# VHH binders against G2/M phase-specific E3 ubiquitin-protein ligase (G2E3): the designs that were tried, part 25

Target 1, 328 residues: G2/M phase-specific E3 ubiquitin-protein ligase (G2E3), of Homo sapiens (Human) (q7l622r371to698)
Amino acid sequence: IWNSALDAFRNRNFNPSYAIEVAYVIENDNFGSEHPGSKQEFLSLLMQHLENSSLFEGSLSKNLSLNSQALKENLYYEAGKMLAISLVHGGPSPGFFSKTLFNCLVYGPENTQPILDDVSDFDVAQIIIRINTATTVADLKSIINECYNYLELIGCLRLITTLSDKYMLVKDILGYHVIQRVHTPFESFKQGLKTLGVLEKIQAYPEAFCSILCHKPESLSAKILSELFTVHTLPDVKALGFWNSYLQAVEDGKSTTTMEDILIFATGCSSIPPAGFKPTPSIECLHVDFPVGNKCNNCLAIPITNTYKEFQENMDFTIRNTLRLEKE
Key: E = the ipSAE of ESMFold2; O = the ipSAE of OpenDDE; V2 = 0.75 times the mean of E and O plus 0.25 times the DockQ between their complexes.

## First folded at step 13 (VHH; framework vhh_gefurulimab)

Design j1 (from y1 with A33Y; at its last look DockQ between E and O 0.37; V2 from the best seeds 0.00; counts 0 for: pae O 6.2 > 2)
Fold by ESMFold2, look of step 13:
Order: structure tokens, then C-alpha cells, then sequence
Structure j1 (fold): chain B 328 residues (1-328), chain A 124 residues (1-124)
């Protein structure tokens, strides 16, 4: 069953209904326990699918979208359920929530203030920017008149007396677009997150779950990856030195490869699970031309090369092309 | 420990192009709003362009259609592509960053961190 689900994810034949069926099997299947790398890869692919699905919108971090067909098919509920089950089964940190989405879940929508970056609709963002950048009351009134139909439609028309009234108008537009517009998707998603008591735990321990659920800039570092991988075979001092230099170059932005790319290549996961990887990630120094990632065992084989330049070229080439094919 | 370092300035003829870069270090650049400002000799520092964390942009009227702001969060870098340069564009260009610009995006007082500047001279 696991092999079938993994093949569907890898070949982009994945169907959301199929993920729901497999999530039930995860709770009742001992196969994943004997082969934890396969379960971790599946859960990582599931989280990537959710992040990039039509249920979520945003470029840096994600908020819920308003997708009427998905709502009709209860997909927001199922997404919440899938996320809850993934967390309970030791899946990777989702790491894609906006702080706004997280705060809505923990403190309630009525206690949450969205920001401009929560808006994914270009036209709406431009309206907010125009209002925010007005410098006189007359200009503000002119902008409101130009956007009158939109503001009336969303219920945000207000009397403008002073220039500072623009700030409350911006707050109202953000509140409608980010929170009120997606109220029904949000309630459905929240109900799904109640699965196995997960929502209640998120609300009880918000600091810990913010670290797991919310988008974090630079979630991986050279130090973290260097310490993550252990040596299973006879070491090659020069190759290990090149490996550490490579990690530093990636951290410094000197390579086209990212830390996340390296982790995905070796483990299938874009982030380190809160409980850690099972099995523990490992690294080998082999007489191979190009690196090899064994995602089932979280093992990375690095090449032994004569120069660092060759090492970096072979690492970058293989990782980038392997991950490009997986995205297709 | 926070640093913003501009580069790419220089002498260019009218109608020419330059690309400015700003390298950020000592903080998580992807969590910050970023902007370019400029200061011509004898004038106050003025807004050129800003970009949100998520890529929403705005431009001063004087540069709309000629300048393009962009960012590369993986490389902690901010860019300004300047095309169709005019003598009036001669100035020291400054990179700036702030964690929150919801309400104060066009003014220099909304930005906490600043670079040292890079000189752009447009002269025939």
C-alpha cells in the first residue's frame, strides 16, 4: 500500500481522496514501523502536496484559499485531518503556515490581525498599497471613489475625516480578505485538525507548535546538517572536509543548491521532524562519480574527488537534476 | 552584526542601464521588508522603490517603468534594475530593511537598517 502511495506521489498521479484512504491505513499498518524511512518519505510528500495544493495560497507562507469546489468536496476538512495524522505519526514539520493562520487557530480569528503579505491577490494588494500610500485626505477620498464598488462589495466603505482613517480602512480590508472571506474553509480545516486531539494540543502549547507549523526563514544551517549525518563506513578525511566546506558554501549562498535540497535528496524530507529521523541519517564517502541519496535509509553517499571544485560540481549537478525530476 | 552592503554603482551615460545589488547579513532577510532610497547632492533622501517579504512592490512616480526592484531570499539579496537612466537619477543609492511596513512603507523612518550607499552617476 505504501509503495503504491509513494509511486503516486512520485509520478504526480496523486489524488486527494487516495491520500485520505492511505492515512487510515497508516494508523492500522505495521509496515511503516518496520520501514520508517518509507513512512517518513510518504508523510513528507503529503505535506509538500498540501503546501502546494489549491487549498493554500501565498508565496512565502500559506493562508487558506477560497476554493468552492474543494469546500464542496470537504477537502479542507480532509487537509486538517491529514495534517493532524501526520503530526501524530512523527511526520516532518509542515513549516508553511503564515503566522496569521496559526494565530487564528490558537487565539481565534477575532483576535488576529492580518498583514499585507497575507494577501495573495495582486489586485487586492495593490488597492491596499494605494490606500496606505495616500498622502492627503483628498487623495485618499479619490482612491476610495475609484475602488468604491470593491469596497462596497466587501463591506469596508467608511467615512474619511482624516488621513489617519486609511489605517483602519487597511485593517478592515485585510480582515475581510484574509479572515472573513475564508471563514467556512477555516472552520472546516479546524474541524479536521481536531483529529486525535491535535488542535487542542496546538492551542495548549502554542510556542512549540509555532516552531513546527509556521514558515521559518532559514530553517536549516550548515551546522545542523553537519551534525545530523553520522559516518557509517571508513571515513575519507578529504571528502569529509569537502562536505563541510560544501555545507558552508550552500549556507553562504555560493551554490545553486539549498540546505533543503540536500535534506530532500538524502531523506525525502524538507525539514527535520521534531522527534528526529528514523533511521538516523548517515553519510558515506565512496569512490563514486556522483552523490547518491538513499531515502529509505536516510543515507547520503558523497563522492571522493581530487578537488573541491569537482566535489561541488558533482553535488550540485546531481541534487538539482534529481529534485527537478521529482517536481515534474 | 546586521549589515547591508550595496554594490553595482558607477558612471553610466544617459539611456544606459545599471543593476544594483544589496547583500544582507546578520539577520534573516526573508522576514524583512526592503527598499531602495536615494540622495542626490544637496537634496533630502527620497524613496525609490520597496518590496514586501512576499514580493509586492511599489515605486516612486519618477522611476516607474524604468526601475525594477526584486529580491532573492535564498541569497539574502535585494536588487534594483535601472534602465533608461537620466541625469536626474544621479545619486547615492541606499538599501534599507525593516521587519514591519504595514503602515509606513514610503518613508525612511519606517526602516531600521541601512547600507552605506553606492554612487550612481549618469553623465554625458
Amino acid sequence: as target 1 above (328 residues)
Amino acid sequence: EVQLVESGGGLVKPGGSLRLSCAASGFTFSSYYAAWFRQAPGKEREFVSAISRGGYTTYADSVKGRFTISRDNAKNSLYLQMNSLRAEDTAVYYCAASPDLLYDWLTEHGYDYWGQGTLVTVSS
Scores: ipSAE 0.093, ipTM 0.554, lowest interface PAE 5.7, mean pLDDT 81
Fold by OpenDDE, look of step 13:
Structure j1 (fold): chain B 328 residues (1-328), chain A 124 residues (1-124)
Amino acid sequence: as target 1 above (328 residues)
Amino acid sequence: EVQLVESGGGLVKPGGSLRLSCAASGFTFSSYYAAWFRQAPGKEREFVSAISRGGYTTYADSVKGRFTISRDNAKNSLYLQMNSLRAEDTAVYYCAASPDLLYDWLTEHGYDYWGQGTLVTVSS
């Protein structure tokens, strides 16, 4: 997905303002047949890949990494561009930016103060912690001596006269490691985000975009999904009742299926995109034994069954198996 | 209104264990640095332990290896597991939190919000 996306987005004929069309090649088909794919699913997978790529570092919240090969390949720019395109074209909320990265984008690196949590490198983090936890000048000096070479290398070596000097030292180390070290990646990434004017919007509406870029989406609820999926055809009252009951059961943890699983099954996404779904998600009641998810049109066909038990079993079975197979 | 409420304090024998809890309200605790401080009678308040937003922990030398700080974001709570308690651990324990950058996260002035404290008495 990543390589395909790169190739597509780097194409001279690619226009980021145009609709994105996704097609999958059927494996083992001698005819090279293609089937349509879900745009939002594609973007979701792309964002997930991006989040877990070597372009970022950290655990829950991510900062840009320093990767020389990635820089050579201009991947930071491409990542920014991809993210911008995804946001505009109905991709999911990334939600993995650190506050520091976000602040750098909005307010500038010169006006941003990184924190310890921005440090993913264990050794660097330990150095900072040790410095910050020093209780005497003697201890502080000892620590500095131990990490002398590192401090000298990064240009943070300073004369220690008081214990309070440790704060400035920590600030300097954080500044270097989190911001200054990744200056080039950041600039490239920032340029990519200018695609479709997204960076400008981020800067203009920081509160709104902070929730999108720095926070994972809230958990889905039965109410949210119930309202999200609208009835497309003539409703079967009983089936719709079972659907609502099922959502409630899932919310209550009475099913092995999660709300996210249901949404993925129907749309290819585990969360509602900031731009919303297009087309609007819908429910169809069909005389089938098992539900059918159409990710391309965001339609969930639910079975018409005689009992709720049967309904739930069929839903759980199908959703779980489908998702399992897709992950393989 | 932002509020921190400590609980779990009490009387314990030397060598015993106690778990302190701090419940936060009015803010999302996961976005905050959190710490425990303590003040013994006639002494200044001192740093005990802190935990960062990302889960980095630090301890005062006096409690290292005996105390464990942890957080439950789902419960919006902070905990301090205290093992191998000593008489010198007797103090009022305070929960503290701050949303801001804490270069001085071992100092009182680094934290914006404070609980009322809970008394821990270690006595035979």
Scores: ipSAE 0.022, ipTM 0.380, lowest interface PAE 6.2, mean pLDDT 90
ESMFold2 (binder alone), look of step 13: mean pLDDT 85; pTM 0.873

Design j2 (from y1 with L102W; at its last look DockQ between E and O 0.71; V2 from the best seeds 0.00; counts 0 for: pae E 3.3 > 2)
Fold by OpenDDE, look of step 13:
Structure j2 (fold): chain B 328 residues (1-328), chain A 124 residues (1-124)
Amino acid sequence: as target 1 above (328 residues)
Amino acid sequence: EVQLVESGGGLVKPGGSLRLSCAASGFTFSSYAAAWFRQAPGKEREFVSAISRGGYTTYADSVKGRFTISRDNAKNSLYLQMNSLRAEDTAVYYCAASPDLWYDWLTEHGYDYWGQGTLVTVSS
């Protein structure tokens, strides 16, 4: 997905303002057959790849990394561009930016103060912790001596006269490690985000975009999914009742299936995109034994069964197995 | 309303163990760093341990190797496992939280929210 995306987005004929079309090639098909894919699913997978790529670092939230090979390949720019395109074309909320990365984008690196959690390198974090937790000048000096070479290398050596000097030292180390070290990656990434005017919008509406870029989506509820999926055909009243009961059961933890699983099964996404779904998600009642998810049109076909038990079993079985197979 | 409620305090013999809990409510605990402080009779409040949002931990020298700080974000809870307790560990223990801990983890002013405390008495 990543390589395909890169090739596509780097193509001279690519226009980021045009609709994105996704097709999958069937493997082992001698005819090279293609089937249509879900745009939002593709973008979701792309965002997941980015989040877990070597371009970012961190556990809970991510900052940009320093990767020389990635810089040579201009991947930070491409990542920014991909994110911008995804946001505009109905991709999911990334939600993995650190506040520090976000603040750098909105307010500038010179106006941003990193914190300890921005440091993914365990050894560097420990140095900072040790410095910060020093209780005497003697202890502080001892620690500085132990990490002398590192501090010298990054240009953070300073004269220690009082214990309070540890605060400035920590500030300097954080500044270097989190911001100055990744200056070039940041500039490239920022340039990519200018695609379709997204960076400008981020800067103009920081509160709105903070929730999108720095926070994972809230958990889905039975109510949210019930309202999200609309019935367009003649409904089977009984089946719809079972559907609502099933959602409630899932919410209550009475099923091994999650709300996210249901949404993925139907749309290819584990969350509602900021731009919403296109087309609007829908439910169909069909005389089938097992549910059918169509990610391309965001349609969930639910079975018409005689009992709720059968309904639940068929739903759980199909959703779990489908998702399992897709992960393989 | 933001609340931090400590529990688990009590009387314990020297060498014994105790686990403190702090329940957070009224705010998104997972977005906060958290810490334990303690105040012995007639002494100033002192730093015991802290845990960052990302899970980095630190301890006062006096409790290193004996105490373990941990958190459960799903339960909005902070814990302090105290082993090998000593008489000098006798104090009121306070839970604290801060949204933005930069470099002042050991200072009281670094934390915005505080609990009422729970008493730990170590005595033979």
Scores: ipSAE 0.628, ipTM 0.850, lowest interface PAE 0.7, mean pLDDT 93
Fold by ESMFold2, look of step 13:
Structure j2 (fold): chain B 328 residues (1-328), chain A 124 residues (1-124)
Amino acid sequence: as target 1 above (328 residues)
Amino acid sequence: EVQLVESGGGLVKPGGSLRLSCAASGFTFSSYAAAWFRQAPGKEREFVSAISRGGYTTYADSVKGRFTISRDNAKNSLYLQMNSLRAEDTAVYYCAASPDLWYDWLTEHGYDYWGQGTLVTVSS
């Protein structure tokens, strides 16, 4: 049954009800403990789906979107629940929350100040920028008049008497767009996060949960991946040397492959779980033409080749084509 | 130690181009908004351009269309491409950074870290 659920996710035939049922199996059954690689792959795919879903918006980091259909279908609640279940069962770090979303969960929306980068709507961002850039009261009044309908709609239309009034106006627009606009989605998402006491733990241990929930500028590096994989077989010094050179080349942008692509190829996960991988990731050198990723065991087999260029070409080709097929 | 180090200043003729760089160290530059300011002799420091963590930009009216701000977070670097330079662009140019996008981009009050400056001279 587990294999069937995983195949459905791989095929991008995601159905919220189906995902909820599989999450229930994980919550109430230790079946995944016999096949921990498959459980981790499912949870990684689930987190990727959530990050890229219509429930969240933003390019750099994610805030909640206002999606009326998703509210009707209770999907914000279910997203919070699925995230909570994933965290309890050793799933990967979600790593996509904005600091603003995180602070709303921990300290409350009333104690959180959004910033310009929380705004994913280009037109709203430009309004904020124009207001903030005004240098005279006359300029500010002209800008407000140009965006009058928007300001009236969101309840931010105010009498302007001094230039410093622009700061309160910007603060009000940010507060509306990022926080007040999505209040109902946020409360629903928060209720889902209470599953298994997870929200309460996030609030009790904010430093630890910030590191696993919030977007990080430096997600993966050559050093992190090199240290992640252990060598359990007799090493081939040349192949391991090529592996480390390949990681450095990927970090330097000299390959089409990303660090995330390599991790997904070997483990099925786009990020390292808070509890670590089970089983522990490993690397081996084989007399094969192309690398092999065994996601059930988190094992990466790298090819023994005569030249680094052959090594890189075979790695890039296999990883790119494997991930393209899984994405489609 | 937190450092912002500007480079790329020099002497150019009117109408010329120059590219300024600012190398950041001692902090995670990608978590910071960044800006360029300039100070001509005998004048107060004035805003030139700013860029948010996510890439939203703004420019002083006097440089809009001629200057382009950009950043490379992987290299912890901020850039200012300066085209169609004029005599009034002569100034010491400063790189600045703040962990938050401040509401007042136009004044130095919004920025926590500053470079030492690089001189740009536009003269015949």
Scores: ipSAE 0.362, ipTM 0.761, lowest interface PAE 3.3, mean pLDDT 82
ESMFold2 (binder alone), look of step 13: mean pLDDT 85; pTM 0.868

Design j3 (from y1 with T58I; at its last look DockQ between E and O 0.61; V2 from the best seeds 0.00; counts 0 for: pae E 2.1 > 2)
Fold by OpenDDE, look of step 13:
Structure j3 (fold): chain B 328 residues (1-328), chain A 124 residues (1-124)
Amino acid sequence: as target 1 above (328 residues)
Amino acid sequence: EVQLVESGGGLVKPGGSLRLSCAASGFTFSSYAAAWFRQAPGKEREFVSAISRGGYTIYADSVKGRFTISRDNAKNSLYLQMNSLRAEDTAVYYCAASPDLLYDWLTEHGYDYWGQGTLVTVSS
């Protein structure tokens, strides 16, 4: 997905304003048959790849990394471009930016203060912790001597006269490690985000975009999914009742299936995109034994069964097995 | 209303163990750094331990190797496992939280929310 996306987005004929079309090629098909794919699913997978890529670092939230090979390949720019395109074309909320990365984008690196959690390198974090926890000038000086080579390398050596000097030292180390070290990646990434005017919008509406870029989506509820999926065909009252009961059961933890699983099964996404789904998600009742998810049109066909037990079993079985197979 | 409520304090013999808990309510605890402070009779409040959002832990030298700070975000709770307790560990223990701790992890003013404290007495 990543390589395909790169090739596509780097193509000179690519226009980021145009609709994105996705097709999957069957690997063992001698005929080269293509199947239509879900745009939002593709974008979801792409965002997930970015989050876990070597372009970013961190555990809960991510900052940009320093990767020389990635810089040579201009991948930071491509990542920014991909994110911009995803946001505009109905991709999921990334939600993995650190506040520091976000603040750098909105307010500038010179106006941003990194924190300890921005440091993914354990050794550097420990140095900072040791400096920060020094209780005497003597201790502080001792620690500085122990990490002398590192501090010298990054240009953070300073004269220590009081214990409070440890704060400035920590600030300097954080500033270097989190911001200055990744200056080039950041600038490239920022250029990519200018695609379709997204960076400008981020800067103009920081509160809204902070929620999208720095926070994971809220948990899905039975109510949210019930309202999200609309019925467009002649409804089976009993089946719809079972559907609502099933959602409630899932919410209550009475099923091994999660709300996210249901949404993925139907749309290819584990969360509702900021731009919403297109087309609008729908439910249809069919005389089938097992549910059918169509990610391309965001349609969930639910079975018409005689009992709720059968309904639940068939739903759980199909959803779990389908998702399992897709992960393989 | 934002609340931090400590529990688990009590009387323990030297060399014994105790686990403190802090229950947070009224705010998104998972977005906060958290810490334990303590105040012994006739002494100033002092830093004991802190844990960042990302799980970095900080300990005062006096408790290193004996105390372990941990958090459960699903339960909005902070914990302090205290082993090998000493008489000098006798104090009221306070939990504290801060949304954006920068550099002053060991200082009281770095934390916005505080509990009422729980008493730990180490005595033979």
Scores: ipSAE 0.796, ipTM 0.928, lowest interface PAE 0.6, mean pLDDT 94
Fold by ESMFold2, look of step 13:
Structure j3 (fold): chain B 328 residues (1-328), chain A 124 residues (1-124)
Amino acid sequence: as target 1 above (328 residues)
Amino acid sequence: EVQLVESGGGLVKPGGSLRLSCAASGFTFSSYAAAWFRQAPGKEREFVSAISRGGYTIYADSVKGRFTISRDNAKNSLYLQMNSLRAEDTAVYYCAASPDLLYDWLTEHGYDYWGQGTLVTVSS
């Protein structure tokens, strides 16, 4: 069942019911005690699929979406449950929550103020921006008239007498779109997070869980990856030099490959787990045409090439195409 | 120590272009919304442009279509590409940053960190 679930994830045959079923077995059994790399890969894929599922929306960090089919299938509850189980069993840091979602969980929705970046709907974001940048009452009224149907639908129509009324309107739109719109999904997700007492721990230790749950800009660097992989110092000094130059080039934006892409290629995980990797990641130099990622052992085999340009081209090509195939 | 350092100001003829840069240090720039403000001699500081952490851009009407705000989080830098410059664009330009864009994105009180400014002079 485990290998089948992993094959389904790799072939884009993700099934939420199967993922929930596997997570439930993990809760009741000692999953992967003899194969910790497989457990870490599964939990990483699970978190990635949750992040990219229809239950969440946003580009950098995620808030809950309103998905009517998912509500019918109770999938928000199951998502909370899967996240709780993953955390207890040493899964990777989810790292995709918006600060707003996190604050709603810890301090309550009524004590949380959403921000513009919580809005993933471009049209809604533009409405908020236009309202906030209005400089006269006449401009503000014109914008409200253009958006009348939307504002009426969400219950945010209001009498405008002064320009400063725009601030309450912006607050109301943000509150509706980010919080009130998804109230039922949020409560269901929150109930799932109570699994194994996880929600209560999040609320008791907010600073620690913020670092685990919330999206962190620049979570990986050339230094972090260089230090993460144990290297053989003497087998091929030239190839290791190219590896370090490659990491620097990726950090400097000179490659389309990201640090996250490299980590996924080598380990199957998009982030470093809170408990670290088991086994510890390593790097080796092989006489191969293209790099190889051995996710069972978290081992990255890099090619021995004559030039850095050849090294970078082979790394970028293989990582890009491997990750693309895993998404299809 | 938090620092924002502007550069790229200078003298330019009307219709010309300049690119302003703001180098951030002492904090994780990618975690912040960032903005450009300007202050002409004898006038109040006014909003020019802002960019959210997520890349939403906001422009004052007076610069829309002529100025482009951008950021490079790898270099911890904020940029303002200023095209089709006019005499009215003459001002000291300030870089600003805030963890969030909330209610009052157009006023200086919404931003926690400020640079020293760089002078842009548009003159025939």
Scores: ipSAE 0.502, ipTM 0.816, lowest interface PAE 2.1, mean pLDDT 82
ESMFold2 (binder alone), look of step 13: mean pLDDT 85; pTM 0.873

Design j4 (from y1 with H109S G110E; at its last look DockQ between E and O 0.73; V2 from the best seeds 0.00; counts 0 for: pae E 3.0 > 2)
Fold by OpenDDE, look of step 13:
Structure j4 (fold): chain B 328 residues (1-328), chain A 124 residues (1-124)
Amino acid sequence: as target 1 above (328 residues)
Amino acid sequence: EVQLVESGGGLVKPGGSLRLSCAASGFTFSSYAAAWFRQAPGKEREFVSAISRGGYTTYADSVKGRFTISRDNAKNSLYLQMNSLRAEDTAVYYCAASPDLLYDWLTESEYDYWGQGTLVTVSS
């Protein structure tokens, strides 16, 4: 997905304003048959790849990394561009930016104060912790001596005269490690985000975009999914009743299936995109034994069964097995 | 209303163990750094341990190797496992939370929310 995306987005004929079309090629098909794919699913997978890529670092939230090879390949720019395109074309909320990364984008690196949690390097974090928790000047000096080579390398050595000097030292170390060290990656990434005017919008509406970029989406509920999927065909009253009961059961933890699983099965996404789904998600009742998810049109076909038990079993079985196979 | 409620304090013999809990309510605990402080009779309140949002931990020298700070965000709870307790560990233990700990984890003023404390008495 990543390589295909890179090739596509780097193509001179690519226009980020145009609709994104996704097709899957069957690897063992001598005929080169293509199947239509879900745009939002593709973008979801792409965002997930970015989050877990070497371009970012961190556990709970992510900052930009320093990767020389990535810089040479201009991947930070591409990542920014991909994020911008995803946001505009109905991709999911990334939600993995650190507040520090976000603040750097909106207010500038010079106006941003990183914190300890921005440091993913355990050794550097430990140095900072030790400095920060020093209780005497003697202790502070001892710690500085122990990490002398590192401090010298990053240009953070300073004369220690009082214990309060540890604050400036920590500030300097954090400033270097989190911001200054990744200056080039950041600038490249920032340029990518200018695609389709997204960076400008981020800067203009920081509160809205903070929620999208820095926070994971809220948990899905039975109510949310019930309202999200609309019925467009003549409904089977009994089947729709079972559907609502099933959502409630899933919410109550009476099933191994999750709300996210249901959404993925139907749309290819584990969360509702900030731009919403296109087309609007829908439910249809069919005389089939097992549910059918169509990720391309966001349609969930639910089975018409005689009993709720049968309904639940068929739903759980199909959803779990389908998702399992897709992960393989 | 924001609340921190400590529990688990009590009487314990030297060398014994005790686990303190702090239950948070009224705010998103997972977005906060948290810490334990203690105040012995006739002494000033002192820093014991802290845990960042991301899970970095730090300890006062006096408790290193004996105490372990942990958190459960799903339960909005902070814990302090205290092993090899000593008489000098006798104090009221306070839970504290901070939305934005920058550079000083040891300073009380950096923490916005405090519990009422729980008494730990170590005596033979």
Scores: ipSAE 0.715, ipTM 0.884, lowest interface PAE 0.6, mean pLDDT 93
Fold by ESMFold2, look of step 13:
Structure j4 (fold): chain B 328 residues (1-328), chain A 124 residues (1-124)
Amino acid sequence: as target 1 above (328 residues)
Amino acid sequence: EVQLVESGGGLVKPGGSLRLSCAASGFTFSSYAAAWFRQAPGKEREFVSAISRGGYTTYADSVKGRFTISRDNAKNSLYLQMNSLRAEDTAVYYCAASPDLLYDWLTESEYDYWGQGTLVTVSS
């Protein structure tokens, strides 16, 4: 079943109904415990598909979108449910929520103030920017006149008597666009997130869940990856030295390969799950020319080479081409 | 230690171009909004341009269409491309950064971190 689900993702043939069926199998967990590496890979692909789905909008971090067809098909509820199941079953940190979305879930939408970067609609963002940067009452009134139909439509028209009135107007536009516009999607997503008591846990432990759910600007580090992989019982000291040097080179930007690429190659996941990987990731040294990633076991086989240059070239070549082929 | 270091200032003729850079260190620049301000001799520091974390930009009316702000988060750098320079653009240019709670991009007090400035002189 895992192979079928993975083949669907790899062949770009994502089917929401099939993903929902597989999520129900995971909720029962019996089959997943037989192949824990495949479960982790599926959950990673699922989170990646959710992040990039039409249910979310934004470039750096995500807020909910208004998608009327998805709402009719109850997909916001199913997304919340899939996320809750993934968290309980040791899936990877989603890591794509905006702070605004997170604060809405924890503190309520009425207690959350959106910011300009929560707005992915360029035309709406430009309206907000023009209002915010007005320097005279006359200019502010002119801008409002130009945007009259939009402001009337969203219920944000207001009488302007002083320049400082622009701040409340900006607040109202942000509140409408980011929060009120997506109220129904948010409530549906929130209901799905109640699955297995997950929403209640998020609300009880906001500091911990912020680190798991919200977009982080910092990436994986060489230290994090070097500590993640357990060394096999009979390591090759030279190859491990090259491995650590390679991780440092990737961190320093000396390679086109990223830390995320390495993690995906070895585990199928783009981030480390909050509960860790099952099975625990491992590294072994093989007398082969090129590395091998065994995603079912979270095992990375690195090549034994005579020079670091050969090591780096073989790592970069294999990881790049493997990830490229998986995109096709 | 938090640091913003401007560079690229100099002497240029009216109608010329100049590109300013600001290198950020000691903090996660990609989590911050950033801006350029300038101060002509004997005048108050004034807003020039700002860019949000996500890349939304705004400009003072006096520079709109002539200046372009940009950022490269991978290099922790902020840029200002200055075209069609005029004598009134002569000033010390400062870069500034503010975290995710900036509601008034024009106001100096909204910015936590400041550079030391780079001089731009537009003169025949």
Scores: ipSAE 0.388, ipTM 0.771, lowest interface PAE 3.0, mean pLDDT 82
ESMFold2 (binder alone), look of step 13: mean pLDDT 84; pTM 0.859

